# Ledger of designs, part 4: VH-VL binders against Putative lipoprotein MlpA (mlpA)

Target 1, 215 residues: Putative lipoprotein MlpA (mlpA), of Myxococcus xanthus (p38371)
Amino acid sequence: CNFEQPETNCFVQESPSWAVKYDVVDSPKDANGDECTTTAPLVELMGVYKYVNPETGAAQLALRPATLASRAIADTTTTSADQTSLGSLDTEPKDHGFCHANDFAPAFVNVAASDTAAANTIRYEFTNVRVYSAAVAPGTQFTGELKYTSNGCTSSYVMRAVWPPAPCDTASTEPAENCGVGSGLNPEFAVVCQPTSATGTTGYCVPAGDIPSFK
Key: E = the ipSAE of ESMFold2; O = the ipSAE of OpenDDE; V2 = 0.75 times the mean of E and O plus 0.25 times the DockQ between their complexes.

## First folded at step 1 (VH-VL)

Design c9 (framework fv_cosibelimab)
Fold by ESMFold2-Fast, scan of step 1:
Order: C-alpha cells, then sequence, then structure tokens
Structure c9 (fold): chain C 215 residues (1-215), chain A 121 residues (1-121), chain B 112 residues (1-112)
C-alpha cells in the first residue's frame, strides 16, 4: 500500500444532476387502501448537494428531484427550499465505505389546477439514504428509499443513483449511447439504460445492481 | 407559465458569426433539453442541434458540424446558438424549442418567438 | 439517417376531412414517436399531435394522428375543416442511432 491516506470526510459529488431509478416495493394505493395509478417516474434527474456547517463541522445532504423542479412552474405556494429534501450526513465513511444520511424533511410542490388537471400535491419522503464514499468510487453512487405521493396515491421504492448522468437510448446500436464504452461513465460501473417511459426507448444510464454497482 | 424569449433580429456580413440567445422563464431550466431549428424564407423546418443544460452535452446535425456551437448557462436559464462562417443561405428565422427531458425526446412543448438573421453584403 | 416525406400541398373545402401523410424512408415508422406541428404565417410552430396520437390541451378533437406500419407512414387527419386550420403542417421523429431530430418537408393546407 504506497498510496497517501484517503480523506476521512464523506465526499459527495455535488451536481445539479444525478440519474436516479426507482424500483417499486409497495404499489400505489389511495387513502382507503384501494389501487390507483399514479407512480413515481421510472427514472429522473436529481440535484445532489452537500452542506457543511463551518462552526460545528456537521454535514447535510440535499436532494432535489427534477420532477418537483419542473412542476414548480405551476406552483405559487412552495419555495425551492420546500422542493429540496434536506437531511443529515455522516462526517466520515463507515459501514464498508458508506456515509449514512438520515432525518430528511419532505420535498413537495402544490401544483395549481389547469385546463387539463385538478390541483395536486406531489411529495417525496426519503429514508435510509447511503452514499458510497470508498476510494474506488468516492461519492458517485447512492441508494435509499422513497415514499412518493401524488394524486392521492402513495407508493414506495428503492432508489439507486449514479453520477454522472448519461442519456441513453435502448434502440441505439452505438455502445456510447447505450451505457457502454464512451458513454462517459466509469467503465467498471455496472449500468443499464432505463427509459423514462414504459413505451419509449430514451432515458438514462442507471445502476444495474445493488450499490455499489460494479461489473 | 413557461416562456422562451429570444434575442432580437440581426444583420450580418458574409464570413462573420452570429450568437442568438434563448432565455427560459418559468419552471426549472435543468429539466429540459433545448433544440435549435431554423427556417429559411419560404422553406421548411431544419434541425440544427440540441443541448441538455443539466450537463452541457450537445449534439449537432451533420450539415452544421464544425460551424455551430450550442451552449447553456444554468445560472441565467439561457441557451445560446452560435453559427460561424455565415453565408447568404444562412438567412433564416432561428427558433429555440424545449423538450421536457423527464418525458424523453418525444416532442417540443414550447417554442421561442424566433430570431431573424439576415446575411447580406 | 432517414427522410420523412410529406405531400407539398393539400386543399379541401370547409367542413370536409383532410389527411396528410408522412412516410419514413428507412427504419420502421413505429420505432420512434411521431409528432405534428402547425405553423400559421408569421408565427412559431405549435404542437397539434404528440406521441403518434395524443393531443395537447387546447387542441380540438377534430385533429387526430395515426401510424400505419404497412405503408411505413404516419398520418394527421383534420375533420370538420375550418378556415383557421389553413397553415403549414410538419411531421417530426427521431433517429435511433444518434438522437437526431428529423422533420418532414412540410405540407401547405389550403381551406377553400
Amino acid sequence: as target 1 above (215 residues)
Amino acid sequence: EVQLVQSGAEVKKPGSSVKVSCKASGGTFSSYAISWVRQAPGQGLEWMGVIIPYFGTANYAQKFQGRVTITADESTSTAYMELSSLRSEDTAVYYCAREDYYGSWDYFDYWGQGTLVTVSS
Amino acid sequence: NFMLTQPHSVSESPGKTVTISCTRSSGSIASKYVQWYQQRPGSAPTTVIYEDNQRPSGVPDRFSGSIDSSSNSASLTISGLKTEDEADYYCQSYDSSNRYVVFGGGTKLTVL
């Protein structure tokens, strides 16, 4: 081992965009326990930011879903702070290279009624967030759980995220455009293209397995 | 609501460059892809290229490769299209148009008002 | 790359139905969504159909879209023609290999 001692602080790659996929755990149900149809996106971009209190050294992680940011156009009642989920973050890696983030405040928007849709509140509640900060991939993959509520439907998910976000097309024969060589992702990452819709082919490269996701 | 507002008309000499801006208001700039489409007088729509502002990735139509550069400034919610080595056949109205990147590459939901660029001696 | 071919012009009387075709030269028309844009003189284009057959808010149900895999074409159908429908119409789709946007050549609709 001839390398310099690694930084002990939890490093997180700050970016306005990470690619995040959601895998369903509990299907959408309304307040009466009946099935309903509104789900979280299959994949979306997410802003990821780290704040450190200069006096105490305490760290915080902020998650800003692109879905909330885009729907904010129709919202006059919530601020960017409401649309960002802020939680605590470990100051040093533990648990095999993971930095734990806890106590997230909900992120939400109140979408006003339009010609085509009734008024709606979209709410994200994050729990059990873990950022992989080991030397082989410092602060570029994370996992967590999401409780998503929209149109009175509540559902839950495991989320897995990677940086950098790489757009992809499952119909492309070019490796660089289908999460392969030349896509911009670390070649050792195990990633697959996740379309944004069930019927489309265009989406983002997302982790193929549990975090950390490696070949 | 979302509005794309473009810079004003320009008159340029052959061989010069033009840089057109497209400022997005309403919603978050980082959730969109912005394309540039031109239309010469009496002609059809011609796609020039696209930028995904979230990571600055741009793709260009082969015809414009080497002459066009599309950039974005997230802090001002503004996309730019710069076309160099101007020729008289570059006289056209230039449009910016947005795609909701959450919904993939499936349609242009908002268009700018257009910028007339005239290239003449 | 592929081309999308439209008729240069179509004309029909008020109250009648018109159909504008958009034929893909290579690859399946069904491999990527097709959109349709309306452009009135002096104006920017607006979307009348997206994702093959969907209408944006504010677009009348007189406008409909369809895909025909046997002829490798998409069609825009406008029923109950009104003088305000007079415009240029463009189809648009995506290249699967490089994410390039492709527009049809446009069709001038005259209503008289």
Scores: ipSAE 0.000, ipTM 0.427, lowest interface PAE 15.3, mean pLDDT 84

Design e1 (framework fv_enfortumab)
Fold by ESMFold2-Fast, scan of step 1:
Structure e1 (fold): chain C 215 residues (1-215), chain A 123 residues (1-123), chain B 107 residues (1-107)
Amino acid sequence: as target 1 above (215 residues)
Amino acid sequence: EVQLVESGGGLVQPGGSLRLSCAASGFTFSSYSMNWVRQAPGKGLEWVSYISSSSSTIYYADSVKGRFTISRDNAKNSLSLQMNSLRDEDTAVYYCARDYYGSGSYWDYFDYWGQGTTVTVSS
Amino acid sequence: DIQMTQSPSSVSASVGDRVTITCRASQGISSWLAWYQQKPGKAPKFLIYAASSLQSGVPSRFSGSGSGTDFTLTISSLQPEDFATYYCQQANSFPYTFGGGTKVEIK
C-alpha cells in the first residue's frame, strides 16, 4: 500500500507552560561594556500561544516568560501586552519542518523601587525563533535567540524549548522524575533535567541538543 | 574540502534547452538542501531554485516557474537543473549552492558555492 | 516578495578607511540576513550570517549589525583584498532575495 504523509501546517502546541533552557552566547555586560552578574534563568516556564486572523489567515506567535509574569504583581506601569512578546509566524514550514517567527516586540516589566531594592526593568528580546512543526513532533519544540536585560546587564542566549513542561530532580533514581519513562514527554525526545540553580537538583526537563532534539 | 562543480552550460538558441549538473564532494550530500543561484553579466545575484534533502520540497523563482526543473540524485551526489524554453534573460552564470546548517536547523543561507557554469541564450 | 535595497551602489575608499554598507528590507525579517563577498570573476563567499555572526576564517575587521528592516556591514580598516562587491540576502521567507550589491573600489 502507498503511505500517505499528512500535510503539516505551522501548528504550535498552545500552553501556559513550556520548559525553556537558555545557553549563554554573550556574557552579561553593562552599558559601558564592563562585566556584571545578572543573567537570564538557567531554565523557566514560558507561555506559548498562536493567534490566527480568520479573515486574512495571518498568524502570530506570543511568548510570555514566567519571570515577567511573576514580577508583574510588583509593576503598576506595564500591562499583560507589554509582558508578552508578540511576533509574526509562518503559515507553512519553509525549511525541513521549521516555521519561522519574526518581528517580536520586546516583553518587559518595570519593577518599582522598594525599601530593599532599586527600580529595575527586566526586558526580553526574541529573534530567529523557529518552531519545529514536522508531523513526527508537531509544534512541541522550538529554538531561538534571547537578548536579556536586567539590573543594567545585557546578555545573549540560545533558547531551546519543549512541551509539555515536566518537573524533574537529577538526584532521583526514578525515571519518571528524571526525564525518563513516565515523565510525560515523548520518549523519542532527547531531554535532560536542568536544575533551576547551579547548586540544586530540581528543575525541568529541557531539550538535550539542537532542535529538533531526538534520541 | 567541500567542493561543488557545475557543468552543462553553453550557447543555446532562444526556445532551446540545456541541462546543468552539479557534482558535490567532501560532505554528506543527502543531508543538505541545495540551491541554484544565477548572475547575469554585470548584474547582481538572483535566486533560481531550491530543493530539500529528500526532494519533498521544491521552490522556483517566478521568472523560471514552468520552464525549469530542479532534481537531485543522492546516490550520485549530484544536483541538476533542466532548463526548457530558454529566453535571452536567462543568460547568466549559474551557481550551485549549499544551504547553511547550524544550531539544529537549515537557515537558507548559502555557505558553499561552485565556480559557476555559463549559459548564453543568443545566436 | 521581500525587496532588499542596498546603499550605496558603489563606494571608492582608501586603504585604512572605514567603509559602511547598508541594506534595507521592505518588511521585517528579524535577523534572517546574510552578507556575501564577491571578487571579480569568482563565486560569492559566505561572510556573515544571522545579521551579525562572522563566518569562521573571516577577518575581524568585518562586522554586521541590525535587525528588523535595517542592516549594516562595516569594514573597520579597508585592505586591498577587500575590493569586491558585497551582497545582503534575506532568508526570512520564500522567494529568497538579494540586495542589488555594493561595489567597493580602492582609490
Scores: ipSAE 0.005, ipTM 0.534, lowest interface PAE 11.9, mean pLDDT 86

Design e10 (framework fv_enfortumab)
Fold by ESMFold2-Fast, scan of step 1:
Structure e10 (fold): chain C 215 residues (1-215), chain A 121 residues (1-121), chain B 107 residues (1-107)
Amino acid sequence: as target 1 above (215 residues)
Amino acid sequence: EVQLVESGGGLVQPGGSLRLSCAASGFTFSSYSMNWVRQAPGKGLEWVSYISSSSSYIYYADSVKGRFTISRDNAKNSLSLQMNSLRDEDTAVYYCARDYEYRGFYYFDYWGQGTTVTVSS
Amino acid sequence: DIQMTQSPSSVSASVGDRVTITCRASQGISSWLAWYQQKPGKAPKFLIYDASSLQSGVPSRFSGSGSGTDFTLTISSLQPEDFATYYCQQANSFPLTFGGGTKVEIK
């Protein structure tokens, strides 16, 4: 058999789950510019899908945050399409191995009131999304920016994402449970465990540095 | 290995109370929404209650609303169901079930072994 | 509430048989339906989600189809371990609801 060099076309690992970390850029503010406390998750799972028009070759990237997905079942007014952010995607990698995705439609849910919470609209607006698609690690890391609105609070973030999603525990000394050997991640990736809460130790392995995040 | 272990079931008189517990291990409990699902003897499955990962959203079946209270302790990896004003119709095996979220819709990927609640005079 | 109706309530079958179970929703639920297997005295096991997506570890002889209001679970060649009760579940809206179950019994 003959093994040729891998192609460098834009490839994205399609999965119902990627692990995404959000690092705050602008703290939450309400419509009057006053400080408020509702923020995006520290880390969450995200569905990532790629569509290609077979006649034109035009590509699209779809992002479905678990936070929107998890509230969708309590929403009688939005659809799966509203809860998924769809943008364009380059067909060939550009500078430094990145495939750029642009013009994302906002993704949102209108969460109905429950026994413990008032009605709320949660909105994700993605911009400047870039998927790393170089031959060494095609389509398994991406970065971008998020504007998040919930409970009338708007805040902004840099997001960094990796596939596969790997659960982790910062208190564990076992490498497989703390983003090391046996975790399921590419051993060349620079990853760190990000807890889902500020006071807890359990979460998901996320990129430790700027994308592409390598050791 | 994902494990859910229920406890707290038993025999109780109509009008009585019981507290069920579910001990979770083998996964990041604080990242998952949780449910209680019950099954009366010889009958089918009935969804009882939902709690989000942060406890910010809680929903109940109409048959238990106002009588049952779902809660969780993420530091202890535990889920609870406080059952008050129990009726004969609440007799069932109660299962703790983990949400499997796919594209905004909820399924149940892991279930505990169940704990039996019998309401009888 | 969305009512889920399963048919038949029971079916007698032999090893190697093709078994088809149907589930009908009282209103459109798109593809937002799951199937579960339950053996006597045991907890339900997750088989299929999104009407046709097979959960990891589930044998390929299990398949799901349908959309809107009418759904089917098919077991292409029944094995001894498949004798169980099967339940459908709609995920479209709260309250989450299950079908009444279909018992697959040995003939």
Scores: ipSAE 0.000, ipTM 0.434, lowest interface PAE 15.9, mean pLDDT 86

Design e11 (framework fv_enfortumab)
Fold by ESMFold2-Fast, scan of step 1:
Structure e11 (fold): chain C 215 residues (1-215), chain A 121 residues (1-121), chain B 107 residues (1-107)
Amino acid sequence: as target 1 above (215 residues)
Amino acid sequence: EVQLVESGGGLVQPGGSLRLSCAASGFTFSDYSMNWVRQAPGKGLEWVSYISSSGSTIYYADSVKGRFTISRDNAKNSLSLQMNSLRDEDTAVYYCARDFYGDYRWAFDIWGQGTTVTVSS
Amino acid sequence: DIQMTQSPSSVSASVGDRVTITCRASQGISRWLAWYQQKPGKAPKFLIYAASSLQSGVPSRFSGSGSGTDFTLTISSLQPEDFATYYCQQYNSYPYTFGGGTKVEIK
């Protein structure tokens, strides 16, 4: 197939939604080091944005988890800026086609107590974020690490993300509804349907392997 | 064209059940939290239930807690409301409504045309 | 729950009139208030968010103002298509709560 000369900048597909999967590295523990049960979502949507200073060329990457955006309804103390994690972004791709993003500020919400739950702070801390920007898939897959805190439980994950977000159903035999032909994803991407719950079948298409995830 | 279309309304006896559905088109359904809002004949608007974009966060009005269950199927672009133990005061037009995305707090920017639920003997 | 009180419950007006509708919250909601228009037999239409921001496609004769607990919706020159019921809604805190509505009727 023909490939155009790669751009010298770190292209990122800006979208209110990318599909992100979290794979556990360190299981949840409380402040005393004891096991606890609150984990990050199995999969969620995430806003991804790139800002460039036109005078200096310096770039920033912004990550906005849908979980934080949804919980903002019950939060009177944080703003969209607090619910968005901003980090630096390389201006040119580095080794193996990756643009690195570093120095992320935490993103968080302070969820008020309700009839069904005590007050809770949900906090996302991103590190080692790398956007794949090589010619075959510029700015449509990324990976990184997440430290997640909720209900006093802290756990860590490898995150892998893909654009566009494609809803899916593991129970469907229709390829378009189960991450196949017609789903909206690049057919060369290796993706799999990740349900939003352990007992359900509906979720989002996510990378099946390490980024870049190809067949 | 962004559109929400409700179905499943009808006449039921007190204590009966109904399942409402809302079909979404013209936008990426999985990017938006969704709501049910109802309106009794000649009365004002009353919020019923909320479900987050992923389905992980659900809220109910006190009047329907334990009787109604909200759910969504992002693969089929559909929202559902299972209504059990229906009462006379549940008689209303039920609207499917989309939360306004891109703000820190959400209002309802897109509404369906509504489906009528009548609870009567 | 945050209680929303609208005044008046109805107003009679003529085409070209300035109409003002008020909405009061039982506690501070900053600017997190929306306004909706509902015509008989139709779904509500989103008019204003964040107390004063017009939704795309809404005529400029509609304006909103206020913060904290006191809010107003103004229609500067009423048109025939503006005869409807108007609702305020706070989206500061769950549960979402609406005002009782203000019916704008032909004089």
Scores: ipSAE 0.000, ipTM 0.411, lowest interface PAE 18.9, mean pLDDT 84

Design e12 (framework fv_enfortumab)
Fold by ESMFold2-Fast, scan of step 1:
Structure e12 (fold): chain C 215 residues (1-215), chain A 121 residues (1-121), chain B 107 residues (1-107)
Amino acid sequence: as target 1 above (215 residues)
Amino acid sequence: EVQLVESGGGLVQPGGSLRLSCAASGFTFSSYEMNWVRQAPGKGLEWVSYISSSGSTIYYADSVKGRFTISRDNAKNSLSLQMNSLRDEDTAVYYCARDEYWGYDYYFDYWGQGTTVTVSS
Amino acid sequence: DIQMTQSPSSVSASVGDRVTITCRASQGISSYLAWYQQKPGKAPKFLIYAASSLQSGVPSRFSGSGSGTDFTLTISSLQPEDFATYYCQQANRFPYTFGGGTKVEIK
């Protein structure tokens, strides 16, 4: 043996909050193939957790979108398990630094009708999720793909995520408030402020480029 | 149906250049890492180059480093390989191949039909 | 670079025979190994991943085994469509490397 055998080395920073950006690949379409308007958020917080089976050593990655967690109050039919997408996870990273996660179960909520809104199912389907786990950024950036369905509209996205979640304001000239020095992020990360709405300036610092996103 | 179609191969003299293309269809091209793999006549498979889904991370085999350039255009669903300073040893069928997650790692689950490059005087 | 050594380089076999092909890595690669089948004039076909998992649609007569440095591909009852060249590939680190191939040819 020329090196010690590692145990489970796919480190993932477990947190109730990572900042996740979605960049559209396929615009929203309804069941008939016609354009519609409901999209995934521009940015949201996401819970990220890792489970290891103590008997087998097999690892799993759990992703819980804040959008689903917040809508759970209006849902009497799904549980926290349904609102969390669970997939497999590599036990050790490849030399290029990625731990791969696949075979995710869909995450969803069934929002009941109210006086002001019709009943709606919000569904997340994740694929090709990869966590960057190299020494320079151990388990603090990941990428993947999302298929999002809400109000009968289905759309697809490339997802890029970073930890810690750093709030930001594109209108601020203070570096700490606009993803610069003092924001709490690794200064070598290439990040940019992504507002939560098309017309607003406040949001979260997200990767500016492909994962791993460095300057 | 996933399809990868290579083009751009041909006969070229030593020191010449060729540009290979791979047209992808039937999947979200921008979400997948891509590779070039070649095979010389009567010989085995040799990995040539890798490119990440966005194009920011690139790797080359030592035999082609400095001479070949891999690139992609996600808006056109195309992968390219610019080959300069070609040598007799570069004579091969060139395949583009998709990297997909199976089990616990990435493997080449779909391959194109290949395009033939012949470097000869 | 991780060197992949396949043995034998060729084997002559008849329909119904059991064929065993071995692949050896110069260093540990855990289970990050794939097997590909290539017929003359065709592109390689994805056969086995993670050393022992059959790709959907691959007949059960194919099986893979091994971990670390020593791997085996077995065809339990060779069929006419199985005459081809087989390659192992390590997917553990860049550069990706292939074995030299094993040609399974008719007696």
Scores: ipSAE 0.000, ipTM 0.417, lowest interface PAE 18.5, mean pLDDT 85

Design e13 (framework fv_enfortumab; at its last look DockQ between E and O 0.03; V2 from the best seeds 0.00; counts 0 for: pae E 17.9 > 2, placed apart)
Fold by ESMFold2-Fast, scan of step 1:
Structure e13 (fold): chain C 215 residues (1-215), chain A 127 residues (1-127), chain B 107 residues (1-107)
Amino acid sequence: as target 1 above (215 residues)
Amino acid sequence: EVQLVESGGGLVQPGGSLRLSCAASGFTFSSYSMNWVRQAPGKGLEWVSYISSSSSTIYYADSVKGRFTISRDNAKNSLSLQMNSLRDEDTAVYYCARGKTYYYGSGSYTYEYFDYWGQGTTVTVSS
Amino acid sequence: DIQMTQSPSSVSASVGDRVTITCRASQGISSWLAWYQQKPGKAPKFLIYAASSLQSGVPSRFSGSGSGTDFTLTISSLQPEDFATYYCQQANSFPLTFGGGTKVEIK
C-alpha cells in the first residue's frame, strides 16, 4: 500500500555563527519604570546548536550570543553553559513548517567592576522561538522574542536570524558586498544589510521581513 | 493532561521489601527522564533516584545505593522502585516525578528539574 | 554533595505583604536552581526554573533571582492561596539536593 511517512525531525543548521537582528518592541526601562539608554545590539552573531538525546530523539536548542561570549573575558563567575541559553525543541515541524523551541534558561554574564565602569550583569531571555524547517529552507531561518537586561535597563525585541552570516557594507555597490548575488546566501532569501552600529555601514545580511523571509 | 499515579506503599518491618509503581499518562513517557523523591513525616524533600528515558543512565542517593533499584517499562508507561533491606529512616511519602531535562554539549551535561509530580504513596517501616 | 540552605525556616506575613525567601548553595551552581511550592498534604508544584524563569500558569507576583551561590524567591503581594512551604532545588549536578524549606504562614 502507499502512505506518507510521518515527519520525525526538525533540522537546524548548527553553526558557531548566525546573523541575528533585533527590532525593538518595548524601549529600555529601569526597575522604577523610568527611561534608560542601554539597548541590545542592532545585529550580532549567535552560536546555534542542537543537542539530541540519541536514545529518544528529544532535542534541545542552544543559543549563544556573541555579546555574552565576548564579555565573558571579564567574568570569573559564569561558565560557558551560563552564557548559552538552552531550550527544548520540537522533534517534528508543526503548523506552517515551524519547529517551536520553548522553556529557555536565561543566558548571562556578570561583568566585573573595572577602574572605569561599575559591575554589570548582561542577561538574555528568549521566548517564542520558532525555526523554519520546511523543505524550501530547512533550518536556516528562525524568529523569536528577546528580553534584554544590561545596566539595569530591560527592553524587549523581535529577533530574526539567518544562516550563513554574510558580512556586508551598505556603502558598497557590489552585489556580493550588499547581500546580493555572490554573497553566499540562498538567492531566494529576502535579506538586507544591517550595520552593527547606528553610524557605520558595515554589518551582516539579515532577514528583510518576517520569517520565512523570501523574495 | 499529564498524570502520575503512585502505588505499592504500605507498612513493612525493618529488613523487609516493597515495590513501588508509578503509572504515567497524558504524555510520551519514553521521551522523559523519571525520578523518585521522598519526604519523611514533617521533614523536607529528598531526591532518591533518577532514570533516563532509555534506562541507560541511572543515579541513586547515597542513602539508598545497593538497596533500591529504579526501573521503567516504556511499553507500559510505568516506573518502578524496588526497595530492599528497608530501614526506619526510609519511612516517607514517595513521589514519582517527571524530569524536565536540559542537555549541554551533546548530553555530556544534564540539568534536571521536576515539572510534574504524582500524589505520593506512603511507606512506613516500623517494628 | 551540594548543600542547599534556606532562610528563614518560617515567616508569618499578612495578605498584601512582600515576602522574600533566600537559598544558598555550598558551591557554585550557575543558574541551575528551581523553586517549588508545597501545600499541606499535597505534592510539590513547580514554580520557577533556571533561577528566574516562571513556569507557565504561575502568577506574576512570584519572581526568582540570583546566580552562583545566592538565590531569592520573592512574592510581591502575598495572597491567601500562597500560604505554603517553599523549597529550592539545585539542578547542577547529581545527587540532586533540596533546601530545608521555608514555611510561609499567613497571619
Scores: ipSAE 0.368, ipTM 0.782, lowest interface PAE 4.4, mean pLDDT 89
Fold by ESMFold2, look of step 2:
Structure e13 (fold): chain C 215 residues (1-215), chain A 127 residues (1-127), chain B 107 residues (1-107)
Amino acid sequence: as target 1 above (215 residues)
Amino acid sequence: EVQLVESGGGLVQPGGSLRLSCAASGFTFSSYSMNWVRQAPGKGLEWVSYISSSSSTIYYADSVKGRFTISRDNAKNSLSLQMNSLRDEDTAVYYCARGKTYYYGSGSYTYEYFDYWGQGTTVTVSS
Amino acid sequence: DIQMTQSPSSVSASVGDRVTITCRASQGISSWLAWYQQKPGKAPKFLIYAASSLQSGVPSRFSGSGSGTDFTLTISSLQPEDFATYYCQQANSFPLTFGGGTKVEIK
């Protein structure tokens, strides 16, 4: 008999730019276990893409941090594949509308030595990535975990991400510039302005809470 | 299994001294900040002191600064609190607590929770 | 120094009830807030960090919310073993400080 099957695809809004916030879980430690100071950025843009193998139907999720992409301009020793973290993506939602992505390859870039610093590799390792796929906001928010290593310091984070990226300014009284009406974000999203530095006011709108983040 | 065991508590006269110890096992001690937290009889919790994993950063509550000295020996998995010039208000159960530490602004700021606690050792300061 | 104020000082509830405990900071602490459970004669037990993140092994009936200055611990369906005193703790800056505690009594 011919009967209708439910849609099982995991939609992801593909874009060179999502806004992602990192919240620290494990403080930076060096190889000796000593405290060190190098951390992931407070917020960054991230390329997010879905690929499907046409011969097998297998899906993959690609994550490309803007920090690695910007450093890649000067790095002739790594390729775009090295600078992009590729993981398997489930073909159907689980866990109340989440699509899981796992088995990410690390993403990294090399930074040449300078007069003041040794050569270094900046490395991102993603795990437990979950893309929100429910119909109200399909494929526009995700969460996961990051292990970040740079200058011999390793730290870990929860990441929470939203599309589209909306620039913001915590000092602005205009709603469009402070994650409100006119910002370009879905008005049902619960977001806050995350400055790119501890002392600045400008940054990007990021999820205010656990994914899915709604008012 | 994370285990923290305090010892060295007892009865002491005002102005006296005690040294508390905390033996740690079940985790890489040298990778964690450590804290002392106390609780006076019938009262709430009071943070006393913090020491970073390498001992490079140390903080004290104002009530104990200049009288108490926190230290650690990473080779022996041991945390210590030297308590001098003891006062009646120092009477409490003293807990050894492992820090769950976060850094912000390239390490300029330290944020600290206490994810594992010992069972405590009792210090009584009485005339 | 950041002062932490808990409310109520005590609450009496039946098994299965929803219990809500609040904690207010004297100044903004973002989400740097933890909750602890303590039974008489025992060490505190770590429940929640970062205002809303549940520690491993803690029952899912416990949840936390809030940011800035106002925070809430919720027990969605109170159990007999939840009889204890609950403390909030700000982790934002030294000296680290605790709330005065909220005693939960099962009736």
Scores: ipSAE 0.000, ipTM 0.444, lowest interface PAE 17.9, mean pLDDT 86
Fold by OpenDDE, look of step 2:
Structure e13 (fold): chain C 215 residues (1-215), chain A 127 residues (1-127), chain B 107 residues (1-107)
Amino acid sequence: as target 1 above (215 residues)
Amino acid sequence: EVQLVESGGGLVQPGGSLRLSCAASGFTFSSYSMNWVRQAPGKGLEWVSYISSSSSTIYYADSVKGRFTISRDNAKNSLSLQMNSLRDEDTAVYYCARGKTYYYGSGSYTYEYFDYWGQGTTVTVSS
Amino acid sequence: DIQMTQSPSSVSASVGDRVTITCRASQGISSWLAWYQQKPGKAPKFLIYAASSLQSGVPSRFSGSGSGTDFTLTISSLQPEDFATYYCQQANSFPLTFGGGTKVEIK
């Protein structure tokens, strides 16, 4: 049996759900340079999609953070396009098996004012995104940088992502529930369970190290 | 330490049958795909058969399809190859090889290479 | 089926030499190519993926490159233990296929 593969060499696992970790590089600052408290999620799911122009062969990468998308439900001012960050993507792997993605448009939502909170804009700005496309794990890990802004509070992060998204619980002794055997992840991936909150135990398996993250 | 030990090779007449076995140890057998690869005397390598970790997916080379049957027993850490209707061209050293499988596109595509090999067992088909 | 053409079939080299082996696929296989080393009377050993350096235990003198249809295995400085036959294998699709092999011999 012959199985034909896609024509493109930069494979990206297209999925509405990647597990994405954000490691802080710059702490949140307001416009005056003072410390503020709003940060990006510790971990979240992200939609990742690849688009190819059939005429030119040019590729694009779309990133849709789930947290942002969830806020968009109440937003009547922004479009799906506004809520998705679209950038260019290499057609073939470059250095060390990475496909580079650049020139991302900001993704943002407008949060309407409420009785308890002023109107706000949440903005994701991605740069230097690199999708790991080497043969050992093509298109199932990527990294980049995120500039996150919420309510005028801006912070910077290293983004690290893995597919598939595997829910986990640090309190569980079951390997399948703690990024081990049975979790659905590539057993050679170096991953750790990252809770969604600082006090919680449940979250998603995320890369344990730099991308590509292998044991 | 990963170990793969083949057995069951021998001399058989054309049209005969032979069953090869591979005993695995040193790793979680049930988590890995397994393969048979053979090498005729003085020749190159030829992939023979693939079986996924759960046995849900099996592939054969055209040269052996319909004659060979790959199977595994995860409880016993064992891989088998039942070879029927053997031909002279089946003469080779048969290796069991642990596979590294990558499923792409939600399983739409399977990529496979071999990170560990047994020492092989010799099958000779001759009158 | 994807045919893998490996060249040269043999190469004579000396210790310290740079050795390059080429593998060409009959169709695009992205980066889904593995290299193996086999010594006489021994089983093949996994060496490296093309364009990958993530395999543990592989000497740094070995490197793989290429994508699409053309791939290269390079030994930057040949060592005595490197005299062997090398095979490429496409992992792009079934049936899995190997190149014909390249024997690296002592000059």
Scores: ipSAE 0.006, ipTM 0.511, lowest interface PAE 10.3, mean pLDDT 90
ESMFold2 (binder alone), look of step 2: mean pLDDT 94; pTM 0.960

